# Designs tried in a protein design chat: VH-VL binders against p78833. Part 35

Target 1, 198 residues: p78833
Amino acid sequence: MSFPASTHVYIAKIIGKKGEGDKILDLLSKVNEHVLKSEPFTKTYYFARDAKNPDYIFGLELYDSKEVLENSHKTSNPFLAFANYLTSTHAPLAEPLQLLNFKVVDGHLDKDNLGPDAKDYVLYTEYTGDSATLKQQLTVNPKADTSLIIHSLDDPSLYAVVTRYSKSGIEPGPAEISGATSVSQQVIYSGVGFLNRP
Below, E stands for the ipSAE of ESMFold2; O stands for the ipSAE of OpenDDE; V2 stands for 0.75 times the mean of E and O plus 0.25 times the DockQ between their complexes.

## First folded at step 16 (VH-VL; framework fv_patritumab)

Design i3 (at its last look DockQ between E and O 0.91; V2 from the best seeds 0.86)
Fold by ESMFold2, look of step 16:
Structure i3 (fold): chain C 198 residues (1-198), chain A 118 residues (1-118), chain B 113 residues (1-113)
Amino acid sequence: as target 1 above (198 residues)
Amino acid sequence: QVQLQQWGAGLLKPSETLSLTCAVYGGSFSDYFWSWIRQPPGKGLEWIGEIYDSGYTDYNPSLQSRVTISVETSKNQFSLKLSSVTAADTAVYYCARERYDWGYLDYWGRGTLVTVSS
Amino acid sequence: DIEMTQSPDSLAVSLGERATINCRSSQSVLYSSNNKNYLAWYQQNPGQPPKLLIYWASTRESGVPDRFSGSGSGTDFTLTISSLQAEDVAVYYCQQYYSYPWTFGQGTKVEIK
């Protein structure tokens, strides 16, 4: 087993107004510097842009425990500066911030320790349906460089999958699960963050 | 200081459903997992499963087909149901707090002896 | 499942003397990424619920006397009571929390000789 059961996954959906993506990522780069220097229990801190809209930012974050997220990450000065910008009178968001809490079901995050690359094909898919069916039918793709299956702490019917391929020409769509609905989002690594600590 | 108070019926017949409730006082109910553990008389400890305040659960595979853990967040309570009991289910049942989601158990209830008659 | 095996099953130690309890896991409970061992120790006095003594293999819970210490890494762990007191008569359990399901050792009963 590659992850202790305590591992906490946090998905951030940051829907910026037109032109705000660069500033959001600049602030996140400062948070990332702090994570690398001072948060050894933050194991993934990865940010990407939506493939269709560069001002929509997707975050994938892994913590050794929800306690690390709440008591270490969210209390740091660079994080507070970022959070204050998002809630400032400048009003940089087009939609309310979405922060989603998950546990790992199965999978791997960076199989060959290649690191993230803007050329990677990355797909994030949310599945809604019967929890037992989804748990049984969602499977890890051993050929992918990332294949991570996660289950929402806050909505038992919600599962998600992150799939990443580093080789060009591989762009598989989401797996179809009978009796479930799915929503997919292709994202592109922003240059901010990491999948495995360097 | 966190305190766990538990209650439920202590004597059951085979095939009945065990039902226990645990109430949490003196601390936050949110952000922690809440566990049930059992101990047959004179024997060791078996983890049954746990629940988050949202209703998210994880169960010991050995018991999963018969176990339901549920939460009543407005009352800071969580409950255990174990269906189709037999004499092998006779044990002291404990509720406990997991330190956030780390996996170790820092506060325990007093225990409830449940006896399944033959 | 990660199986936890304790030794000895029972231990008789003179008051004021050292008691040593071993715990072995069937798989490593060390997470190399954070260098932590996902192992806890509990004390259960007669007629009482278990009480947390040690977590992360060697970190003492608040209020636990300093005569209790934990050591070891990976698959092999030890609980030591440096000077046994009358109130230390109990059954001691190790527990892993690396992977579901959480599992406990079978227990070690400590008695005064």
Scores: ipSAE 0.771, ipTM 0.903, lowest interface PAE 1.1, mean pLDDT 93
Fold by OpenDDE, look of step 16:
Structure i3 (fold): chain C 198 residues (1-198), chain A 118 residues (1-118), chain B 113 residues (1-113)
Amino acid sequence: as target 1 above (198 residues)
Amino acid sequence: QVQLQQWGAGLLKPSETLSLTCAVYGGSFSDYFWSWIRQPPGKGLEWIGEIYDSGYTDYNPSLQSRVTISVETSKNQFSLKLSSVTAADTAVYYCARERYDWGYLDYWGRGTLVTVSS
Amino acid sequence: DIEMTQSPDSLAVSLGERATINCRSSQSVLYSSNNKNYLAWYQQNPGQPPKLLIYWASTRESGVPDRFSGSGSGTDFTLTISSLQAEDVAVYYCQQYYSYPWTFGQGTKVEIK
């Protein structure tokens, strides 16, 4: 396996009010600068916009463990500034912030080390169903630049798959799993963050 | 300091179900993985599985078909069930805490000897 | 599964002398991204649970005497007791926590010669 078992995947779903996307990404960019400089335990810090809603920010974050996320990343000044903005009287969010915790089941992030690009096709799919069935049926796509299968720590019945094709425009579509429900979201790299450290 | 106390039946007959419980004191139950490990008499250590407070589990494939680990967060307890026991399941069973979610084990229960005998 | 193999199975060392225990993993437990070895060492006394000694291959747990040291990287690791004391008589285990399932070495019994 390419990832240690302790690897923690953090999915952020940030739905801003109309026009708030740029401000959110600006703050996340500042966090990203700090991550690059001061957080070697952060493997991935990747943010994208929903293909249909530019104010819907999707975050894919990978850490060496949940411990470093909670006790180091979330205690940084740039992160706190970002968090404070989201909870400020300005109330920039259209919906409550969703922060989801996952473990890696299988997969890879950037097999060719090309980095993220705005032309990438990135699909995030959540699966809900029988854990054993999902674990067995979900498979990594070796042709995708990113193919990551993750299992929720928050809800054991929840899995997710992140698929990315770099500059190809290939649309794999979500896999159908019998007995499971799925919801997919297409996202586009925002220019903020990285899949692997540069 | 964190303390793990474990209890359960120590004598079983073949085909019965092993049932052990571990209670956590002096520390947070959340944000840590909790493991069960067993050690046959005079033998090495075998990791059985782990659980998170959400109910997330991982099992050793060697035992997966017979193992169920559960959690009762309101009591800061987690339990082990091992079905269809045989003499091969005779061992000292330990509950332990993983250091956060890293995977190494920093606090251990005192162990419970479970003997399977006809 | 990552298989862990220790050597020797048993070791007799005179008081005050160096004890060396080796542990080999069937696969690397070094993560290239953080350059950490997901390897731990435990000490177990009779009738007691294992006690964590070393993690990340070379970091001593709090309270562990400095005569204990861990070294190695990738697939080959070593636990060294620089000057064996009477209380060091025990069985020692290595453990990888790189991938599920967690696996342990078969143990090395350290005795006084």
Scores: ipSAE 0.917, ipTM 0.956, lowest interface PAE 0.4, mean pLDDT 95
ESMFold2 (binder alone), look of step 16: mean pLDDT 94; pTM 0.958

Design i4 (at its last look DockQ between E and O 0.86; V2 from the best seeds 0.85)
Fold by OpenDDE, look of step 16:
Structure i4 (fold): chain C 198 residues (1-198), chain A 118 residues (1-118), chain B 113 residues (1-113)
Amino acid sequence: as target 1 above (198 residues)
Amino acid sequence: QVQLQQWGAGLLKPSETLSLTCAVYGGSFSDYFWSWIRQPPGKGLEWIGEIYHSGWTDYNPSLQSRVTISVETSKNQFSLKLSSVTAADTAVYYCAREKYDWGYLDYWGRGTLVTVSS
Amino acid sequence: DIEMTQSPDSLAVSLGERATINCRSSQSVLYSSNNKNYLAWYQQNPGQPPKLLIYWASTRESGVPDRFSGSGSGTDFTLTISSLQAEDVAVYYCQQYYSYPWTFGQGTKVEIK
């Protein structure tokens, strides 16, 4: 496997109130600067906007472990500033913050080291169903620049697939799986973050 | 310091189900992954599987069809069930803590000898 | 599965002398992104569970004497006891935790010559 088993995938779903997207991304950009400089254990720190809602920020984060996420990343000053903003009296969130924990099942990120681009189309699909069935039937798309299958630590019945096509538009998403429900979200690179360290 | 205490039946007949429980004391249960490992007499170590407090599990493929690991977070306990045992399942069974989610095992139970005999 | 193979199966060393145990993985356990080797060493005394000695191939667990050291990278690793003591008589195991399932070497029995 391309990733060590300890690799921790962190999915952030941040739904800001109208007009809050830019501020959120600005703060995340500051966090990203810190990550690049001071967090070698962070493999991926990638943020995108929902294709339909610019105030909906989607985050894909990969860490060497959950331990470093909890004890190092979340203890950084830029992160704390970001977290404090989200919970401030300003109340910038339209919906409760969703932070989801996953393990890597299979897949690859930026296989050609092209880096993220604003022209990238990223599809995030969540599958809910029988764990054994999903694990067996979900497959990596070798043609995609990013194809990552992840399994939720929080809910063992939940899997997700992250697919990215670089500068080529969106391709058909993952197939439907019998007996499982799925929901997909299209997101566009915000300009904040990286898939692989530059 | 962290302490793991384990218990369960040590003598089984073929086709019965092995059942062991491990209790965790002196540390966070939710921050770590928890494993079961077995060691046949005079032999090496075999990892059986692991569990997270959420119920997330991963099993050794060699035993997957017969193994169930469960967790009771309210008690800081996790359990092992191994069905359809044979003499080949005779071993000392250990529960252990993984260092957070890294994968190496820093704390171990004392082990439970389980003997399968007719 | 990543197969772990230790050598030798048994080793007899005089007190105060160096003991060297080798461990080979069938696949690399080095992660290029963080340059860490997902390899651990354990010591097991009779009737006791294994005790963690080394992790990340070369980092000693707290309380482990300085005479124990781990080295190597990729697929070849070595546990060295610089000066064998009587209490070091035990079986030693390497373990990879790069990919599931976790796998162990078959063990090396260290005895006093």
Scores: ipSAE 0.924, ipTM 0.960, lowest interface PAE 0.4, mean pLDDT 95
Fold by ESMFold2, look of step 16:
Structure i4 (fold): chain C 198 residues (1-198), chain A 118 residues (1-118), chain B 113 residues (1-113)
Amino acid sequence: as target 1 above (198 residues)
Amino acid sequence: QVQLQQWGAGLLKPSETLSLTCAVYGGSFSDYFWSWIRQPPGKGLEWIGEIYHSGWTDYNPSLQSRVTISVETSKNQFSLKLSSVTAADTAVYYCAREKYDWGYLDYWGRGTLVTVSS
Amino acid sequence: DIEMTQSPDSLAVSLGERATINCRSSQSVLYSSNNKNYLAWYQQNPGQPPKLLIYWASTRESGVPDRFSGSGSGTDFTLTISSLQAEDVAVYYCQQYYSYPWTFGQGTKVEIK
């Protein structure tokens, strides 16, 4: 496996009220500047808009360890400013913030080292079912530029897959897994963040 | 300052279930992963598996069909069950703290000898 | 599984002399992205649990004497005791924590010659 077992994946679902997406991303751009300058063990910090609603923000974050997330990232001044905005009396969120913790099962993040682009097809799919079945049946797509299989730290029945196609523009549906239910979300890179550190 | 105290039955008959408990004192329970390791007499170390306070587990594939690790977060305790024991399961069993989620083990319990009668 | 192999299985060294223990992994335990080797060393005195000596291949745990040092990268690692003391008579284990399951070397017994 190309990732150490300690690798921590953090999925953020930030459901902004109408018109809030730009401000949320502006604040995240300042957090990203700090991450690039000061957080060498934050390996991915990538933000995208939901394909159907531009005020819904999707975050994919990879840390060498959950310790990095908790003791380095969450303690920074730009992060605290962002977090304070989300919980302010302005109430910019339509739904409570969802922060999901995962371990990497298998995969790769940016196969051709091309970086993210606004035209990339990105599909995030959550699968709920028998853990042994999901572990066996979910497979890495070697043709995708991103193909990441992750397993929830908080819910053993929950797996997720992140798939990105930067070259072809083909939009394949999520894999069908017998005995599992799935929910999918298509997202588009926002211009904020990175997949691989420079 | 952190202490791991472990206990459980030390003598079993074949086919019984091994059951051990480890209690954590003097430190955070939720920030770290918690492991079980065993050592047959005169032999090396075998990692059995680990647990996070949420109940997330990972097991050595060699034991996966017989092992269950559980957590009782309100008591800062985690436990090991190993079913269908044989003489080959005779070993000293250790609980240990994994440094956060990095994978190396910085605090160890004193060990519990479990003997499976022949 | 990443197999960990130590050499030698046993080692006899005179007091005050250098002891060298090798550990080889079947796959690299270096994560090039952070330049860390996911490799630890443990000491086990008779009748006691293992004690962490070194992590990330070369970082000494607090309270471990300066005579213990670790080196190497990728698949080949070395634990060195620069001047053997009587209290260093023990079995030494390497351990990888790059991928599940965590695996240990078979151990190297260090004795006084």
Scores: ipSAE 0.773, ipTM 0.897, lowest interface PAE 1.0, mean pLDDT 92
ESMFold2 (binder alone), look of step 16: mean pLDDT 94; pTM 0.959

Design i5 (at its last read DockQ between E and O 0.89; V2 from the best seeds 0.89)
Fold by OpenDDE, fold request of step 20:
Structure i5 (fold): chain C 198 residues (1-198), chain A 118 residues (1-118), chain B 113 residues (1-113)
Amino acid sequence: as target 1 above (198 residues)
Amino acid sequence: QVQLQQWGAGLLKPSETLSLTCAVYGGSFSDYFWSWIRQPPGKGLEWIGEIYHSGYTDYNPSLQSRVTISVETSKNQFSLKLSSVTAADTAVYYCARERYDWGYLDYWGRGTLVTVSS
Amino acid sequence: DIEMTQSPDSLAVSLGERATINCRSSQSVLYSSNNKNYLAWYQQNPGQPPKLLIYWASTRESGVPDRFSGSGSGTDFTLTISSLQAEDVAVYYCQQYYTYPWTFGQGTKVEIK
């Protein structure tokens, strides 16, 4: 089963100051509770820590559309509380918040419905280059339980791939695309969120 | 409230490039996808492609090699170019708004007849 | 591509009678995760652009008369005009917006018998 074209992928890069990771995740946990209870249009709400920086929180979110993200999710009280914290006088962020919008090009997510785990190998790779080339050269890995190719709605020259191997010990590097630059990030499930609804 | 106004040359010779522009009035430009659709005389509808204010595009594979959709956000306008036209490209061309990013089309321009004839 | 096929190609119905148009998709446009059918219906009058009537297979667009209704799920859909009015004479199209590219049915011409 393929994703509807309207499916919106939201990537959050939240780099907290030293020690802020836990607080950020606590707030996101509250948002997650609301999502599970009140947002059936949210397919994925997954948060992980950067493998090298525990205060760097990575978010993978899938919505039925960008419309529901903007008009429903972002208008919820728990989300607003979270957002307010990030912009509060406490200034918990070490770097500006990055919220990236994508559409699905191809792929699957948690196809075996195994659920997220801290022992998973999860790699997020961004590719920048010729759009047509990237669209053609990026391929789904059928051996991965998650292999999601996404195209940036904000920057047409930007693609990304989310790959997950569930507790398998397999740690493949990102695919190399001729003529494109890539940046990869390994992330570890924080315990907050879900890949597919329970 | 939302109104789409479109314009462009309506008569072309084979091998020329079709060029149409659509201007959006009375609504947000950045919140929606914008599409081009065409309809040959007496025939059905064919989706050509779409664009977002960022320049993100998606084209119908049947036309992808010849189609370019562009956007000028400062003017709330988006344009269609179709190269190497033939008689088969004769149609009424519509610009339309997709309801946000859902994919169905809730507001349409009045259409522009483009005739390709030698 | 998802192929959309309407039936019949043309339909003549007496005023006040029910008109039924069918639309079939070559693959399901039902998303199991949200239980929504990514299917829309349009009405087009001569010399006019299409007008959105129904989306999500059964939700009427604002301003659309109650006599118009959409039903169906998965691959088979129906547009029903419960009591045909003179102004309903038009060509009707179904459209899937489940996957790119958007595709339309070939259209059904509704006339008064």
Scores: ipSAE 0.938, ipTM 0.965, lowest interface PAE 0.4, mean pLDDT 96
Fold by ESMFold2, last read:
Structure i5 (fold): chain C 198 residues (1-198), chain A 118 residues (1-118), chain B 113 residues (1-113)
Amino acid sequence: as target 1 above (198 residues)
Amino acid sequence: QVQLQQWGAGLLKPSETLSLTCAVYGGSFSDYFWSWIRQPPGKGLEWIGEIYHSGYTDYNPSLQSRVTISVETSKNQFSLKLSSVTAADTAVYYCARERYDWGYLDYWGRGTLVTVSS
Amino acid sequence: DIEMTQSPDSLAVSLGERATINCRSSQSVLYSSNNKNYLAWYQQNPGQPPKLLIYWASTRESGVPDRFSGSGSGTDFTLTISSLQAEDVAVYYCQQYYTYPWTFGQGTKVEIK
């Protein structure tokens, strides 16, 4: 509806060694500059820190398709500089990089076009279970500023939800889905990136 | 140049399961979605569904209860099963490549006529 | 589902003359964020599979002759064959790829008059 079916969601889990989070975000800020200037096909480029580990960087990225992610974004000079740092002999990662591919099931990213804020409550939840059950039972929360339901291309049994509230005091836990397991992660906007193109 | 070769049994009795396979040559299997489309004789085209090399699928709701699309990534092959066939399922069945994940179909197999006896 | 309706159902055109085929979608297939129309045209010669002609409403696929052109936006689209050739005798289909399920128009048969 709101997104063409081709829309591609990319979740990045970048777990840096102690003290690496700032450098990772600095390099991502340079990629973000390129995205804003040169990548109209990149609709969301949002980076946050894990609420409990500031060196764990969470990325939410939306592209018009997987093709432009692979053939245009990932081949850009700023991205390659960032990627080269992550694989350098400095070895800045505490764990192997996780890059997760999803399609949009339903939802919205910045309903009132307020932009991301470090005060936002943001929850990323992964669900594993019967795909038909998850597709049926996961629903968009129209009161949330972000409520995005996504389905993994890498693992068809995996769904995820991104929920964001800009108002203080609203911090609901993940929706309970019968027969599914879930893992949730609270993240805090890092100051790098955007939800809707300005 | 990408080529799609398809095969399967062309004559079925009512209630049997239609089973077709498509093999992909001369290109990436993992970069694209792969579709099945059918065309009853003298009629238009109906998209059946698509699959990604990981096994991710999406189906036309009109057929979802009877259709399964599967992938054998080690052979660059994908398959269609349609259960409980009737004469209304008589059609030419095509496999096709979707241009990456955009949704339009840039390479088509030659088609397999499947006839379901009345 | 987005329903796709073509007109006319059949069309007879003299060799070398212009053929015009219309396609209408029940909902817009224009994504305002990228200004692209998620619409394709296919040609199906007798006994052959469909062949992609046009995508994004107006972009010719590689190897398609320049006599084929697509136009329109939103819900109304046109395929034009500027000078009909014998090999252009076929059924033509429009297809939307904005949302699942992918849907096709019912087809337009083009013949030599």
Scores: ipSAE 0.837, ipTM 0.922, lowest interface PAE 0.9, mean pLDDT 94
ESMFold2, look of step 16: ipSAE 0.817; ipTM 0.917
ESMFold2 (binder alone), look of step 16: mean pLDDT 94; pTM 0.960
OpenDDE, look of step 16: ipSAE 0.916; ipTM 0.955
ESMFold2, look of step 17: ipSAE 0.791; ipTM 0.906
ESMFold2 (binder alone), look of step 17: mean pLDDT 94; pTM 0.960
OpenDDE, look of step 17: ipSAE 0.903; ipTM 0.946
ESMFold2, fold request of step 20: ipSAE 0.821, 0.804, 0.820; ipTM 0.919, 0.904, 0.917
ESMFold2 (binder alone), fold request of step 20: mean pLDDT 94, 94, 94; pTM 0.960, 0.959, 0.959
OpenDDE, fold request of step 20: ipSAE 0.937, 0.936; ipTM 0.965, 0.965
ESMFold2, last read: ipSAE 0.812, 0.755; ipTM 0.913, 0.889
ESMFold2 (binder alone), last read: mean pLDDT 94, 94, 94; pTM 0.959, 0.959, 0.959
OpenDDE, last read: ipSAE 0.937, 0.938, 0.936; ipTM 0.964, 0.965, 0.964

## First folded at step 17 (VH-VL; framework fv_patritumab)

Design i10 (at its last look DockQ between E and O 0.83; V2 from the best seeds 0.86)
Fold by OpenDDE, look of step 17:
Structure i10 (fold): chain C 198 residues (1-198), chain A 118 residues (1-118), chain B 113 residues (1-113)
Amino acid sequence: as target 1 above (198 residues)
Amino acid sequence: QVQLQQWGAGLLKPSETLSLTCAVYGGSFSDYFWSWIRQPPGKGLEWIGEIYHSGYTDYNPSLQSRVTISVETSKNQFSLKLSSVTAADTAVYYCARERYDWGYLDYWGRGTLVTVSS
Amino acid sequence: DIEMTQSPDSLAVSLGERATINCRSSQSVLYSDNNKNYLAWYQQNPGQPPKLLIYWASTRESGVPDRFSGSGSGTDFTLTISSLQAEDVAVYYCQQYYTYPWTFGQGTKVEIK
């Protein structure tokens, strides 16, 4: 089933202080509990660690719309507590958060509904270039368990692709797109969050 | 309350480019998507495309090759250009606000009749 | 594209009587994850832009009289005017906003019999 067009993709990049990754994930776990219980408008709430830096946390979040993100999730007590704990209220655990807004162009999250696993090969790639060109050249990989193409609302020249192969199957590499630059990040599921609601 | 005012040339010859502008008053410009819709005389509605304050756009595939929607955030304005017009492009054109990013349209301009004739 | 088909094309109803307009989508506009129907209804008077009446298939927009109601799910939807008033003479459109591009029904003209 295709995503509704209003589906909003939220990419969170959390750069934790050295050694603070576990604490950050513990806090996110509490938020996740709330999301599961109280936020049916949250389709995906998936957190992974950077493969090279365990204190760098990557978040993939999908919401019914940007409206519910801004007016519901981000106004929730658990989220506010989390944000305050990371940045201002307590000793900061992370650098200022990078929060990116996207629309879904095409794709799927969990083809066979296997759920996320730490053994998954997961690649996040950002592409920068001509919007029309990127939209035309970026294609969904039907063999991947996750193949999600997203377009930035913040920067129309920015696209991203999330590719996942379940349980150490194929290691995805970034597709080369003519006329575009790309930056990739390999991430490992942290055990916190979900791709589809259980 | 939110008000949309639109303007542009209403008479075109074939092959010319349609150009319309919509100005938004009385509300946040950056919180919403903004759409263009057209309606040929006596016919139904056709969604043309949408734009966000950042310049993000989505177009109807039926018109994508000829449509350009642009935004001037500093003026709370967004514009429509439709190139290579034909008689089939004769319609009342509306600008409208989507409620946030949901896709249904809660505020509309008064419309601009654009007639394409040789 | 999701095709929207309304029926009938025109409807004549006596004042005070019920008017029923149907809208069918070529594919479901129900999202299973949130159980919402991405369907809206509009009223358009002559020389005026459409006016939003209903969204989420059954939620009335603010200021819309309660004689207007939306129902249905999946692919079949209905707009009902429980007691037609003179000011209700208009063309009504359904719209799906589940998938790009947004698409509208061809419209139903409601007249007084």
Scores: ipSAE 0.909, ipTM 0.947, lowest interface PAE 0.4, mean pLDDT 95
Fold by ESMFold2, look of step 17:
Structure i10 (fold): chain C 198 residues (1-198), chain A 118 residues (1-118), chain B 113 residues (1-113)
Amino acid sequence: as target 1 above (198 residues)
Amino acid sequence: QVQLQQWGAGLLKPSETLSLTCAVYGGSFSDYFWSWIRQPPGKGLEWIGEIYHSGYTDYNPSLQSRVTISVETSKNQFSLKLSSVTAADTAVYYCARERYDWGYLDYWGRGTLVTVSS
Amino acid sequence: DIEMTQSPDSLAVSLGERATINCRSSQSVLYSDNNKNYLAWYQQNPGQPPKLLIYWASTRESGVPDRFSGSGSGTDFTLTISSLQAEDVAVYYCQQYYTYPWTFGQGTKVEIK
């Protein structure tokens, strides 16, 4: 499935204080309900917990364009309720919210349309290096159920890859790219969200 | 109302570098992609490339080895450089606003004729 | 690249009559997920820059007269001027914005017969 050039990818890193993960996900589940009912422009709205810390939430979101993210999704009442909680005097975050903007380079989200599962092996890897080298050497893995290559709108040296394997026993590490550094994070589907619209 | 004003040298010799600037007045600079398009005399339109206020670019593969688009966000300006020009680069060059990141172009500059001598 | 081909290259139409311009893309510009055609039409009057007329194949830009309409889907599209006026003498271009690079049709010149 090819993506129109306008497709916008949003990576959310939500570092909750101890015990906050469940509340953050509860609020995101209400946003997800609104997304499914009212946002046909939202292609992916997927939330997972960090494999080492269940209060650290990872989000993968795809929109038809950055316009609808900013002017439609972020202006919705369920989103505003979520955002207001995160910035409230309760101060539920251990670190400032990180919201990263990317364009799609290549890939696929749910090859066999099986949907996300908590047993999936999911790896998010950020690469920093020469943009031309990264664009040339990062390749889609056709064996993966998710293999998505994205390039930062805000930092030309930054690429990222999301891989997901639903088949047990497949846990490859990140691809090694000459002259680039990488940081990887394993995440576990939270039960909140989707990869393809149902 | 959004206005695009463009300027730059109109007469070049072969091997020189084409350099054009577009200034944006009215409206948001940060919400939109900004494009360069060219039109050889009596011919059709060719998209050259685009830039976002962050410096993110995308270029037509046919020109990418010779093209640099840059942005001066503090001045709401973006620029085109096309190196190693030949007579085939003679055209009217337009700057234009892309509606957000959708890909279609809703405001255009008046154009600058650039002639490359034989 | 998605190639855009227009027909005819030129046409002459009497004032008040219908003008029809066709555009064909080498690949579909319909995105099934949102059911939108990533296709625009532009008008270029003599000595002027192009002006956006239609986007999403059939949506008129603000200020465009209702005699202009767009139709079609997938790979085949039509721009119709229902009653040609003198100011409609121009070259018309279709453009796809489904995938990079953005590409335009070669243009259709419309003249008064």
Scores: ipSAE 0.817, ipTM 0.916, lowest interface PAE 1.0, mean pLDDT 93
ESMFold2 (binder alone), look of step 17: mean pLDDT 94; pTM 0.961

